# Ledger of designs, part 25: VHH binders against NADH-ubiquinone oxidoreductase 40 kDa subunit, mitochondrial (nuo40)

Target 1, 349 residues: NADH-ubiquinone oxidoreductase 40 kDa subunit, mitochondrial (nuo40), of Neurospora crassa (p25284)
Amino acid sequence: ISDVTITRTGKPIIRNQGGRSSLGGHTATVFGATGQLGRYIVNRLARQGCTVVIPFRDEYNKRHLKVTGDLGKVVMIEFDLRNTQSIEESVRHSDVVYNLIGRDYPTKNFSFEDVHIEGAERIAEAVAKYDVDRFIHVSSYNADPNSECEFFATKARGEQVVRSIFPETTIVRPAPMFGFEDRLLHKLASVKNILTSNGMQEKYNPVHVIDVGQALEQMLWDDNTASETFELYGPKTYTTAEISEMVDREIYKRRRHVNVPKKILKPIAGVLNKALWWPIMSADEIEREFHDQVIDPEAKTFKDLGIEPADIANFTYHYLQSYRSNAYYDLPPATEKERREDREYIHML
Key: E = the ipSAE of ESMFold2; O = the ipSAE of OpenDDE; V2 = 0.75 times the mean of E and O plus 0.25 times the DockQ between their complexes.

## First folded at step 14 (VHH; framework vhh_7n9e_1)

Design m5 (from k4 with Y102W Y105S W107Y; at its last look DockQ between E and O 0.11; V2 from the best seeds 0.00; counts 0 for: pae O 10.8 > 2, placed apart)
Fold by OpenDDE, look of step 14:
Structure m5 (fold): chain B 349 residues (1-349), chain A 122 residues (1-122)
Amino acid sequence: as target 1 above (349 residues)
Amino acid sequence: DVQLVESGGGLVQAGGSLRLSCAASGFTFSDYYMYWGRQAPGKGREWVSGISSSGKTTAYASSVKGRFTISRDNAKNTLYLQMNNLKPEDTALYYCARDETWEGSDYSFDYWGQGTQVTVSS
C-alpha cells in the first residue's frame, strides 16, 4: 500500500508502506554526514525508509556509515565543497537537504569564511536551482554577525546568506554538543593538562547529540518548521569548570589546570596554528572562552518539537567510563544510578 | 578507548629504509582517514602523508614524495609508512593520527599516538 504525501511545495511523494517504513519516501541529501550528528541523521532517515544521499570528499569506504535496520537506501556521491557542479549533483534528486558542514577551527586550506559562508552559499544556490522542498541549515549557538569571534560571526553570516537565497530555510543553532567523540567531554577527559584563559568560567547549556539528531529528523516531517530558527540547548547551564569537575570525578583523575591570560595565550595560539600541523588550539577558541551562551528568546526550542532534552550529568559514566585507569582495579563497581543512566542511553538509540 | 601505537623506528644510515607501523584499536579503523606526521627536535609538527579510508587515495608532503609510501591493512587495523632513501633531515619523532572524517574540509585530527623515533645518520 503506497501512501501519497504532498510536500510543502505541492510535490507528491510516494511513501512505500513496508514494515517500519511508514514515513519513507523522501530523498535526503546530508552534507556533513560523516560527523557525529550526520551519522545519526543518516541512520534515522534510512530506518524510516528514506533514500539518503551522502556527499563525500574523497575515496570513501561505503562501509563507513553502518546503517542498521534500514529500510531505505544510502547513495554515496563524490563531491567538493568548492565545486558547484558536484554540489548540484548531490542535491538534484533530493527533496530535502541538510547542511551540517561547519568546523569550529580554521585550517590551512579552509577558512571559516570558506566553509560557513561560501560553502553554505553554494549549497543554498543548488537547493534553489533544483527547487528542493526543504533546506535545513545547522548553524551555532551565539551566532552573531558582529561577534568578536570569527566562528560566531561567520556562522551568522552564513545564516543570512542561505536565507537570502532560500527564505524557507530552517536554521538550527545547537549549543555545545556532548556524546561519543565529542569536543566537550572527550576533549577534557583526554588531556592531563588543561590550558585556558578564562578560568573555565564560560557558561553554556550542553546539548545531547542524540536530541539534536531527533530534532533534525522531526523537522523533515513538520513543514511548519520551514523559515523558522531553532536554538537547541540542554536543560541546565554549566560552567566549563563544573563540567571539568564532573569529568575528574568520573574518570577518577585530577587534571592539572593552567590559566594563562588572554593577552598572552591568544597570540601564542595564533602562532601555533600557523607553525604546527596538529591542531592544539586556535586564537578564536581562546576568544570564545570569554563568551557565555546567549539564548534568543524569540527562537524556537526543543519544547516546540515536543522533545525533552537530556542533562549532561546523566551521561558522564556512559561516555567517560573508558577513561578510567586500568590501574585502579580497586575502583568501586558502577552504582545503580550509573547503570540506570547507561540503560536510558541505550534506550534512546 | 581509542589507541594508536607506532612502531618500527630506529637508527638507520642515510640512504637506508625503514617501515613504520601504527596499530589502531578502540574504533572502526576502516572508517577513518589516517595520517603520518613528524616532529624534529626544535621544530614544529609537520604533515608527512595521508591515506583515505579505503586506501585508494594517498597524499604526500613535497619533502617525502617519491621516497615514502603510505598504506593500510584494514583487516589488521594497521597503518604503514614505507620510508626509502632516508635523509638526515628525516630525523624526527613520527606520529600516526586519525582524521575526524569531514567532507569538504581540511585535515582534522582527534587522536594520535606517542610516536616512534627515527634517526638518520649521515
Scores: ipSAE 0.000, ipTM 0.248, lowest interface PAE 10.8, mean pLDDT 83
Fold by ESMFold2, look of step 14:
Structure m5 (fold): chain B 349 residues (1-349), chain A 122 residues (1-122)
Amino acid sequence: as target 1 above (349 residues)
Amino acid sequence: DVQLVESGGGLVQAGGSLRLSCAASGFTFSDYYMYWGRQAPGKGREWVSGISSSGKTTAYASSVKGRFTISRDNAKNTLYLQMNNLKPEDTALYYCARDETWEGSDYSFDYWGQGTQVTVSS
């Protein structure tokens, strides 16, 4: 049992009938598959029977990517964001391309412009060259070419470049995402002193990364999403202070808040970002503290996709329970008998 | 600890060639994307060339494309940069780097060496 679907370019695709969620017969390329969001879209596509092409840069990132489904449905292709040929090889046989590549911090190898503008441009050019049916480009909330924040400005310029090259692009602007190994809940939980410049007063609607993945999957087959801009955000507005209080309650730890004027902290963060081998803060991140999420009331949302987004408040235990380990030290040491029994069990396995 | 030690720099005439080497230790070299960067006096750092962990995929800054060739020998844990047709504007401190930047990740690191000086005279 099969159904024939005609792509935007007139290519027939035979789809195995499996109700509304069957995606068999599609080939999808996911740039940025090793990141926070990527695993959720790759897993969904593979589960639905898509052939998923995963461009990767190095063996380290490849090893950390878990793949759901049959080996014959996931294809790993080596690429470099600055290598046009490798990008073209990644997309040449695909009917859908997702660009999830983005950076919260500039690095010495990749600036915001290198990733959000020039990288997006090369991907969009490859998509247009091979006349790929669908292109889904992940931007960010607050994308604004005139923003004081380089992150928001380069995301917006990336949207413009991508749309100029491939007008049918679906633009997705997620709010700050929470989930496994996020840069929201775990960022707050991992420090003893919270160093800020805006008193944690910035407001946004945190969005569950799983819900964003669901939306991205739907954009493959939902024809009404082509050429549209989606703002994907959670159901409630929180300040960072409110989220920090939730984190403190969940991890049973009191953390100190230190607020430093922007004119002092931003230059220090900039120097640290450029000098250290590992990032703690960036100047742009400090500036972003002063920008509330601005929701475009005319943009499409989860409602247009039939998705009910989850509230971050209901997930603090799920994502933060590992930070409770200080109570571990109140437990008595294991007895010699318990250690011997554990050792015997291990050897018998 | 991660260590990256560059060598092969020096003084050359315009139009000349140099081959830079970067000896890597303290990590599994074959797992990582590697790159060369440079910093000229009074100027910011500039990305020059990068190479995938397998060595199959390379990329070059437009200012060096066609003149420089990046390569690696994963058995020797060594990164190379062959620089041909050198110009005075190529004068800089050249450093190799391991990039832990995960594509599509919100988390990244850079590791880089002390560098080796390349000076191109007219």
Scores: ipSAE 0.425, ipTM 0.786, lowest interface PAE 3.4, mean pLDDT 81
ESMFold2 (binder alone), look of step 14: mean pLDDT 81; pTM 0.821

Design m6 (at its last look DockQ between E and O 0.01; V2 from the best seeds 0.00; counts 0 for: pae O 14.4 > 2, placed apart)
Fold by OpenDDE, look of step 14:
Structure m6 (fold): chain B 349 residues (1-349), chain A 121 residues (1-121)
Amino acid sequence: as target 1 above (349 residues)
Amino acid sequence: DVQLVESGGGLVQAGGSLRLSCAASGFTFSDYYMYWGRQAPGKGREWVSGISSSGKTTAYASSVKGRFTISRDNAKNTLYLQMNNLKPEDTALYYCARDTYEGHSWDFDYWGQGTQVTVSS
């Protein structure tokens, strides 16, 4: 009984221990390349000699994407997630496709369903239509079709849809990510007042965006990851309160914490989300505060990829130093510990 | 002129206690959030504790929570820090600071010269 799965292109996937070497030469489409995670994976792939196709929505997003392609080529293509033809044009020359599209806020133009389910479906159909060899779909921690959180529910349904279309799909469920431009450390550090409903008691394993990027890169070169589901989470469990305290200490500011009962805040957030053109707070986000991270014990992890994930505690200085008060400009230079942490960060890039 | 003068520091054995005082002058003390900070040798400044203008709200760093107590006497224009169960890692120059705004921002514009606290093992 051969542990061989055949891709749509007829390429055999051998289920053996180990992976293939990184030789480059692939053409990769990265949906969501302009996001935090997308920037890292694009850079990784380009440095490996891959041609990276970047679908973009508008000129604004294109301008903000800074890509360093040392060996590879970057190709930008205009696309619309609702336009099947534009999606097909983005993938037709690729042998690997990443779908990193997954907003954690609904917008006036796109619902969670539109993005997580319908959008993902169209991408998967394009992948299948053009016989792309690999498809890696980024979902979320706590993906559950029966979740009370629309975000978690739609992410899970998206997983189901893409697997039904392309069974070889690798599904990746990252924990809340930290890094540059994250919605964790920077979200906390950028505000004077923190509004919550669960008293910051939710627990999760924050994961470094760089580690996730490395994992995604490795998946391209490891056929054993086809049809597998990965839970990518950090080495330590934190409450939002603990992280918030770390932020306060690092930036030498104390943020005001206001806790409002869910029954009151959720409806208010719902109204605001509809009224405002910019994301501040959503009803679903409030609901998510009441959900600890649940890890699927059957899912693969960083360990299966030989990656040791970094602890968020070691990176607070690097990511948050710019938020420090002007009153602390006379502080002594960075401690040896801080310098060490920065060196480690540079090494990871 | 705004002035903050800390006192009460000294040498103490591990497990001991100290009470720091900060005398404020040159501004309406009761209108401002006040803070204690500390700086250990070779380390940066760190927040220790904060107290609201009225004294009703207090906060502490995790490292000192349960051991230190911040208080204020607005009639005397004085800020206090009761430090119990002191540890060697508490060794630092302790200073009081005034909040920049009449609010809760932990962004201060004035601070004292500090008082040295040394905890021996």
Scores: ipSAE 0.000, ipTM 0.214, lowest interface PAE 14.4, mean pLDDT 83
Fold by ESMFold2, look of step 14:
Structure m6 (fold): chain B 349 residues (1-349), chain A 121 residues (1-121)
Amino acid sequence: as target 1 above (349 residues)
Amino acid sequence: DVQLVESGGGLVQAGGSLRLSCAASGFTFSDYYMYWGRQAPGKGREWVSGISSSGKTTAYASSVKGRFTISRDNAKNTLYLQMNNLKPEDTALYYCARDTYEGHSWDFDYWGQGTQVTVSS
């Protein structure tokens, strides 16, 4: 009925239905649970019977977190990334810790360094202090301490700091993620004017957020993932232009593309990011447009986890239907053009 | 329509104390993480202290830890900063702010115009 797992630290854990399909007896802490990726890993862990500790710092974001399962399976604990004691209380009873915290933009409260390096350091120190069995740290594609992009540079330095403190850390580098409320498909669909500096030429392998969540769940119980670095990316390389074209076709709208030289747009984005109370773009985001995804051939991938990643092209209808006008809302997915053309023939009778 | 109005600044001798207030309106104050920042003349902006929506979790910059205390009164929509043992290097324009948390969504930072604190030798 149940089996026993011995953690790296020697603790026995009794599982209800076996290790792979049931996480009963495990306690996991998920930093960044309110984000896009966090929703999926929390839901997966809770459904498998894991007790999930969710550190949060404000009531607004706590209320927007979708929670499944029994209240006793999900434990909300108040924390601040700059308050070491609150981080320690978040992890002290957990056998797995996930760090999903990251920012696409600096803010007046948090720089990239504050989050990706110092915040990650405090979390790793707490993990090491309580000898937590497994630590999974989410970084980013193109993590490189020498990158011109502060985002990629701070993600890489965060990896180094975390590994120096807790050598058995699993590093996860997802490609740009698509899914519900993403910053890829919805970013393109939600604007009237697509404002860029590199003509949408940058290439990457978009990854489905659900597939990344599945990989993160597996890393809890798959001991072979300790100390490893995983790059998680989708099956096909696209330019942003190709993705934008797919978006235009799916929503039945043609958006205007305005390309502005980097030397003009980057300073403007930097000033706007610091001055305005709503995030539009950042100087670093503009710089990132000039960097293709670079795949590390030494890193492990979805294949090493037995996961088949999904192609973004098959999900544009699912995530973008709401951007269609009323006249086009009920038309079939763009990948079903044949069905639409057949209906047009019927009107000719 | 979000408004943050700081008060309580002034001139004080080194070693003295001040209490800053920030009156908030136009949003549900008790839902949000709040913080104090400061801007010294000719220097960059510095984060000073933050407080969770409930008021139970606080954090401080190392330069002020042990001397400053952040608090909030959610019934009065007011954020406070008690500043003790003030030093000349604490001289700055102090502003309160409502923070955006996870770096996603349309949530925004809002800040006040600030209140001047000047600490004389």
Scores: ipSAE 0.421, ipTM 0.783, lowest interface PAE 3.3, mean pLDDT 82
ESMFold2 (binder alone), look of step 14: mean pLDDT 84; pTM 0.845

## First folded at step 15 (VHH; framework vhh_7n9e_1)

Design p2 (from m4 with Y102S; at its last look DockQ between E and O 0.01; V2 from the best seeds 0.00; counts 0 for: pae O 15.7 > 2, placed apart)
Fold by OpenDDE, look of step 15:
Structure p2 (fold): chain B 349 residues (1-349), chain A 122 residues (1-122)
Amino acid sequence: as target 1 above (349 residues)
Amino acid sequence: DVQLVESGGGLVQAGGSLRLSCAASGFTFSDYYMYWGRQAPGKGREWVSGISSSGKTTSYADSVKGRFTISRDNAKNTLYLQMNNLKPEDTALYYCARDETSEGTDWSFDYWGQGTQVTVSS
């Protein structure tokens, strides 16, 4: 039995595993499998001997999902979020469906509404139609139908829609995630100049993508999570400024920070978002800078799953080392704890 | 080879108690987070409890909280589940499971035992 880990670059790491998997025999469809979170859940499911159905579209780089192993089977199916038939085909033989589709920015082809509401609706309808046993829908922190942020509003509306169609839906609201190819650490590390409107003062509990992946896997194992809503957040609250400082320390570079008032930057970002095909900055992203994470104390959390979420401070080296110059590349991790655990976390890369 | 062998299951009256054991071999038991899960007839699988490698951190499903206690003896490579005030709804095949990685890393369930049957009569 071989476990497969997919690195950021798409290189498969195969590890031999023995024993019996509790998740063996399931067929899982993972919408958004090629995304940041998707690759982890796919790997986990595959390791457990599941058949994993991966719907893919042109916008997703299917090359990143090279899962090879003796334990699980990966099936690639071409789909379009606007094509009901393709969605149905993707879920037809599955007993569990994950919807991880979500973008932080609108594209020319897909609005937030298209993806978070209409797309989710179609998926939920397919799940219901084919009587899939479990449906796990990934939403977002601060999901609120009345939010000024279109992202948060549409995510919340998506939740409502899928629950109305499939009441047993598990809703997952992750905090901003960090890991490989995240839009948190890497967004900060990849630029020389940081452009913001809120002075990086927004507060949130960043969550490790690996922990979120673990939670998603355990939800399949635990049927009691049906119809439940989970807020998955890290153990500590950070400002973007604090995280940015950690990034600077880890990569041995000092980035320039430029703060532009929202009234000016938001309209500019809006125009750029429409004009450019690649994500740089959106008006909605600017608006989100002014929203701290709100935690619902009544929501389920990692504690309910027996998971101890990792602190982002302990992972900056592993995820950011590649941004170091040659002169600093071989230096140890910036934090003592991460230095001590360096060997233990290498397998996550 | 990694092995997990559950024992201690049986027939018990409602309100009764059982203590399950899971004997681990083929790996460094003390390095791994361990779990109990169960599967009732006609129902899906469910997570029951978890315990950290050191035993300092424990977690429970809401359905068993206050009634079940997970513990471990690393010297004996054994995981335990003390089940008190058992209910008919606790009837299930109980499994012990190993976390694939150390705490705080890429957690996954990689090994499971064959399970031990617990039957609670009304």
Scores: ipSAE 0.000, ipTM 0.208, lowest interface PAE 15.7, mean pLDDT 84
Fold by ESMFold2, look of step 15:
Structure p2 (fold): chain B 349 residues (1-349), chain A 122 residues (1-122)
Amino acid sequence: as target 1 above (349 residues)
Amino acid sequence: DVQLVESGGGLVQAGGSLRLSCAASGFTFSDYYMYWGRQAPGKGREWVSGISSSGKTTSYADSVKGRFTISRDNAKNTLYLQMNNLKPEDTALYYCARDETSEGTDWSFDYWGQGTQVTVSS
């Protein structure tokens, strides 16, 4: 929605919707702001001068979302994905809505269908009801309504439902993301024993979470992204084995790899996932190990946004150095979410 | 450790009422979304009702909407479920739970209690 006007004196002015010369003036709602990706898009929107509405469900996660006070205004509002009125109140005054809500595994409270289909439906209905100008829905790579993986299948069905309600929706399908608090580098570095069913042979193009955040920010003002589907992936294809070797090299440790047949591990993971407070590898996650990333050739990419995606190989030191032991003392691992270097996190004040 | 202790279950005739309580300890109760679930004999788990950390925002399964009311008292660290107009189909083990899910694609998990039995006679 932004454009650039050159003044008589040659100075560029970036205009927001409504014809103002300032960078501000947009109000954006970000569902899923407390997640890995959400922290980056909220920070970017706030720095661009947007008013950012952050729907949240509990105070604990809200406290760990940090926001600077330099640009824009952050508004926190309580919501419940099953409470239509709270969703409507979250979007009522916004001109753009981001839906980043998703689950890697089901819980007793929310199934994959509850989140990826029915939750997305409620958000899209609220967006349509209040005539919100832009809706950006984050799905996943391998979204396929016929997938054996419930995660990929429900993500795909969510896309269909959202598009049926709000045809102008921008669909975003990120590859497995790396960065601060990821479920890729951090997951591999944090365990002594890597437990898998496919020998770590699955292939994908890991994408930097910061690059995805940049793409999402551009979709606020780039009118050509409306109604489009974007597949956002990194420049190189890796196996999990190759990434695991890079992790071992960077942290100066070798982890033990234990490969267990799917017929054994998947049922055990399903039972443990439902019984334990801390989920051990979910049953669906084990099934996903047997599915390489498949790119939709008709989808747009980072190239269509003018973004050159980063290679995970260049970031292993930046994200993993805290997993190294000090030479003289046994220290607990440092958490990346409390560090300020390379941060795009937004603070709640 | 997180501890959730349910009480208030029992035997009641159809059309009757019960009030369930869940005493929470080991965490800052007012920080968390809470919910009630139930499991009937030989059936799967069913989500019943949820409530935001402040108590402002509530949600209900269609099967109980209009009959059940969730509430919380953050000063007493207690979650409640008022169950009115009970039906034999409401017979189940009822449990309270704390949900720590992030809104993004991240790890999440539940803490839950042992439950309290509710039996509705026809």
Scores: ipSAE 0.445, ipTM 0.791, lowest interface PAE 3.0, mean pLDDT 80
ESMFold2 (binder alone), look of step 15: mean pLDDT 81; pTM 0.821

Design p3 (from m4 with D106E W107P; at its last look DockQ between E and O 0.01; V2 from the best seeds 0.00; counts 0 for: pae O 12.4 > 2, placed apart)
Fold by OpenDDE, look of step 15:
Order: C-alpha cells, then structure tokens, then sequence
Structure p3 (fold): chain B 349 residues (1-349), chain A 122 residues (1-122)
C-alpha cells in the first residue's frame, strides 16, 4: 500500500500506507483542493482510504495534486465555479463536500462576491440538490457582513447563503494560517521591503495549516459538528511586527519596513491590483491591517475537537529555512523550541 | 507495509498506571519521530506525546505533562507510553502514530495503528 504526499514544491513522496481509518469508504469533494489548505485535507482524506474528488480549474494546478494511494482514490474533475453543471458533476457522487475556495484578493475575472458568495451558493445548491450528507464550508476569521473589509463582509455573506441553503453546514473560520504555502510567513520572508499602513500592529492568533486540516478531517467523522461554527485559531496572539521579527531572526536577514498612511497607500494598492495580474497588494488587504482578530466566545474551537493548536513560534525554522542564505543555511533553529527538537531535515533536501 | 500495533491498554482505577506499547514495522523506525494520540468518546483525536527519532527530545500535551512518559527502543522498533496517575478523563482509544512528511512540524500523523483502549474508572 503506497501513498503519495505532495510537498510544497510539488515533489511527490511515495509512502507505504498503514494504519486504520474510520473515514474509509467516504467520497469527498474538495473545492479549493489546490490551495494551501486543500493540499493537506486531500492528503489526509486519501490516506484514510477515502475517494477524493478534486475539482480543478486549470491543468497547472492539477499537476500539483498528484496523490496516489493504494487505500484511497483521487479523482480529478475539471470545473468552473461559474458552471453549475461542472459543480454538480463534482459533488453528485460525494457524501461530504468541502468548500475551501477563497481568495485574499480580487482578480480581473473574479471578485470577492463572485467567489465567496455566488460560488459558495452554487456549491451549496449542488450539495442540497444531491443530498450530500455533510457540507463543510471554510470561511474566515472576522467574518462580518457589515465589515468595511470586503473580504470579511463577503465571507460572512457566504456563510449566510450556504446556511440558508443547507442548514447543516459546518462553518469553519480559521485565523491567518501558517505553513509551507501560507501568505503569512512566506509573504514576509519573500520580500526585502515590507510595505504596510498600520505599522504591523494588527493582532491575531495565527493557526497552523496542519491543525486546520486535522480539524476538517475530524469534522467529517464527528456528526456533532454539523450546523456548528468553528473558530480555529492558534494558542497565542501576535502582532505582525512580532511575527516579522521572528522571520528576520530565522532567516538572518533584516527587511526594511516602510509604513505609508492608509489614505495614501490604499488608493495606490487599488490601482495596482487592477493593473497587475499578479498579487502584490490590494486595497482590501490594506484595510484588513486595521482589524484585529475578534474571537466569538460562543463559537466552537480546537478544544471542542480535542486538538491542541501549535504555536507559530515553534515552526519558523521549519518553514523559513529555505530563505536563508547559504552561509546561514546550516545554522540551528533560531527558536529554542525547535532547537530542542533536534530534528534532521536531510531527507527533505 | 507500514504497520503500527498498539497494546497494553485496559481497565484501571483512577490513580493507577498503565504502560502502552507500539510495535512498528514496515519502515525504518529509528528515522522517524513518533507520537501517541488518543480519542475519547465523542471527541476528536488529540495529541498526547511525541518523541524524536533518537529519543533525546520528548514533548507532552499539557493535560498529561508530569504524568505520562514517552520512550522508545529503536532496536526493538517499539514505542512506549508510561501512564501514571491516570484520571477518568484519560479514558480513550490510544494510538501510536508516525510523523508525517514534513519533519519538523509539531504532531502531524500520517500512519497510526488500530489503537488500544484505556479505560479509567472513578
């Protein structure tokens, strides 16, 4: 029994499968499988012996998801978020559907509304139409329909829409995620100059993408999570500044920080976002810098799932070592915790 | 094939002790971080303890810290969990797990056994 795990770089790692999974026999559709979170849940489900249906939008993204295993099966289906038929085809044989589709920035082709509301609506309709047993919808921290941030507002509206269509929907609101494919650590580490408007003072509880993946898997197994809303956040509150400092220490580089007032930077970002096809900065992202994470005390958390979320401070070396120069690459982890773990990473090189 | 087989579970009174074993096969045991996890009734899986490949580094969930001790014998391809001062809340199916693809991360399991049941009576 072999399993294929996909690394950040797309390199497949073939492993022999072993162990027992209670998730065996399920057919799961994972919208957004090609994203940072999707990769993890797909792998988990496949390893558990599930048939995993992966809707994909383009061939390039499809190539990154080469998951093969003797226990589980991966089925790739071409889809378009605007094509109802393709969505239905993706879910019609599934007993569980994950919607992980989300964007941090609008594109020329897709607005936040298109993706977070209309797209989610179509998926929920398909789920309802084919009487899928479980629907797990990934939203966002600070989801608020009245938010001045379009991202938070549209995510919240998406929640409302899918719950109206499929009341049993499990809603998941993860904090900013960190991992190999995150837009947190890597966003900071990949630039020489950090451009902000709030002086990196926004506060949040970064969450490990692996923990979120585990939670999503457990939600499938636990029917009590139906109709529930989960806020998945890390164990500690950080400012972006604090995280940035950790990044600098770990990669042995000092990045220049430039703070520009929101009134100036936001319009500029707006223009750039429309002009450029690649993500640099959006007006909405600038606005989000001024919103601390708000935790709903009534929402379920990792604790309800029996998961202890990991602290980002313990993962800076693991995720950021590749950003080190050759001169510093072999130095030990900057954090004491990671240093103590004394893990060998030779097999990953 | 990767196999993990847990044993040593049973019924014990509160305050009692158990020692769990996990026999590993189908892979180079000494190259992997290993973990113990558990799943209580009605709850999801939770991480309990971890140990580095060499056994030099150990980690514990806050709920078991000071009571549980993880160890390993690489020559025997066996993982152990000594559980002392057991509590009713420790009642769960206990399983051993191998560290996932991304070494260096906190507990991420790719393979685990069938588990051994631990029941602690009040």
Amino acid sequence: as target 1 above (349 residues)
Amino acid sequence: DVQLVESGGGLVQAGGSLRLSCAASGFTFSDYYMYWGRQAPGKGREWVSGISSSGKTTSYADSVKGRFTISRDNAKNTLYLQMNNLKPEDTALYYCARDETYEGTEPSFDYWGQGTQVTVSS
Scores: ipSAE 0.000, ipTM 0.203, lowest interface PAE 12.4, mean pLDDT 83
Fold by ESMFold2, look of step 15:
Structure p3 (fold): chain B 349 residues (1-349), chain A 122 residues (1-122)
Amino acid sequence: as target 1 above (349 residues)
Amino acid sequence: DVQLVESGGGLVQAGGSLRLSCAASGFTFSDYYMYWGRQAPGKGREWVSGISSSGKTTSYADSVKGRFTISRDNAKNTLYLQMNNLKPEDTALYYCARDETYEGTEPSFDYWGQGTQVTVSS
């Protein structure tokens, strides 16, 4: 129908000529489908009847992807970001390619450059080789080739490389995303001690992953999005401190905050990132704490897509209820009036 | 606990061959991408070769392509690197690793072995 349908994960148009909208007949490849954002775009495309090609590298990630296949077909194909032939096989029959691949931490095997620049280059070359109709590349807020943060710098250089190879690329720069299994709300809720260097004062406009997924789906069929750059951010600016307070209030716990000078914390974060099972932060992540989101006034936004982005404050109960102790589990939302069992939330335009 | 144990290194003449092995335990080996890296004295770490969980998809650094072959035996939980036509510049500590995913939704951390030394004399 035309209104927002309330539904749960796994599961959500523009109408033309008075009938049900369908993206049927399209074949879409989604690189990074096992990530936070990927599940939403894959599920939207599958529900619309698309054949969705999901390149994956290992069976562990494939098993954890939640996709309902009631409409369309989901095709899993093995690939490696450093194997050009496997990338080409992933896209050779596709009408649209989404590149969602990215990471917050460098490793011995994959640096930021290896993923954000060289990997993106190989994908773009394959897209160009097979003359794929649409290429949608997900970058990041604050993408700037001159950034002191390697993450932002490599994302920006990736944009440049992709656009030099395939000028019609749609570039998408999401703000920090919140949602199921995010690296924002759950990161703040999951640790007992929050280590920072900037007192959690960095500012940004958190964006709901579901809204970003809706935007990505629209970019398949909306010809006006070709060659454009979109910055997708939520309606309100928050500091991390404000979000942390909302988290503490919602879970009925108080997380300890320890602020350590950057020159001390960055080396420690580097060691902890390499040594521990669970990374708390990277050296680059510490540097990112000192950079507010900068909005490009020339970029298109959710308004240009007719989408009303959600406010993170309305979703803390929905995503964080599981972090409450048993004594407080049944209390009503602290700042959100949303129930997990009753939440079905799909943006359809 | 995840454990990776390399073996098969040694001293070899230029033009010779070695086969490295990596015995894996503590995880479901067949579910994961694996790779070989190396580190020469006074140089940074270099990625050498990778192989998908099924073994069907492989990749190689340009410096070793055509000379090295990565393989795996999922029944034995063992990763291999066949090194042919060795050159003095291949001299390094070679280590195997379970790759940290760039695709997953969970934080993860690479696991690596202690390495096995390969020395190529001319």
Scores: ipSAE 0.399, ipTM 0.773, lowest interface PAE 3.4, mean pLDDT 80
ESMFold2 (binder alone), look of step 15: mean pLDDT 82; pTM 0.826

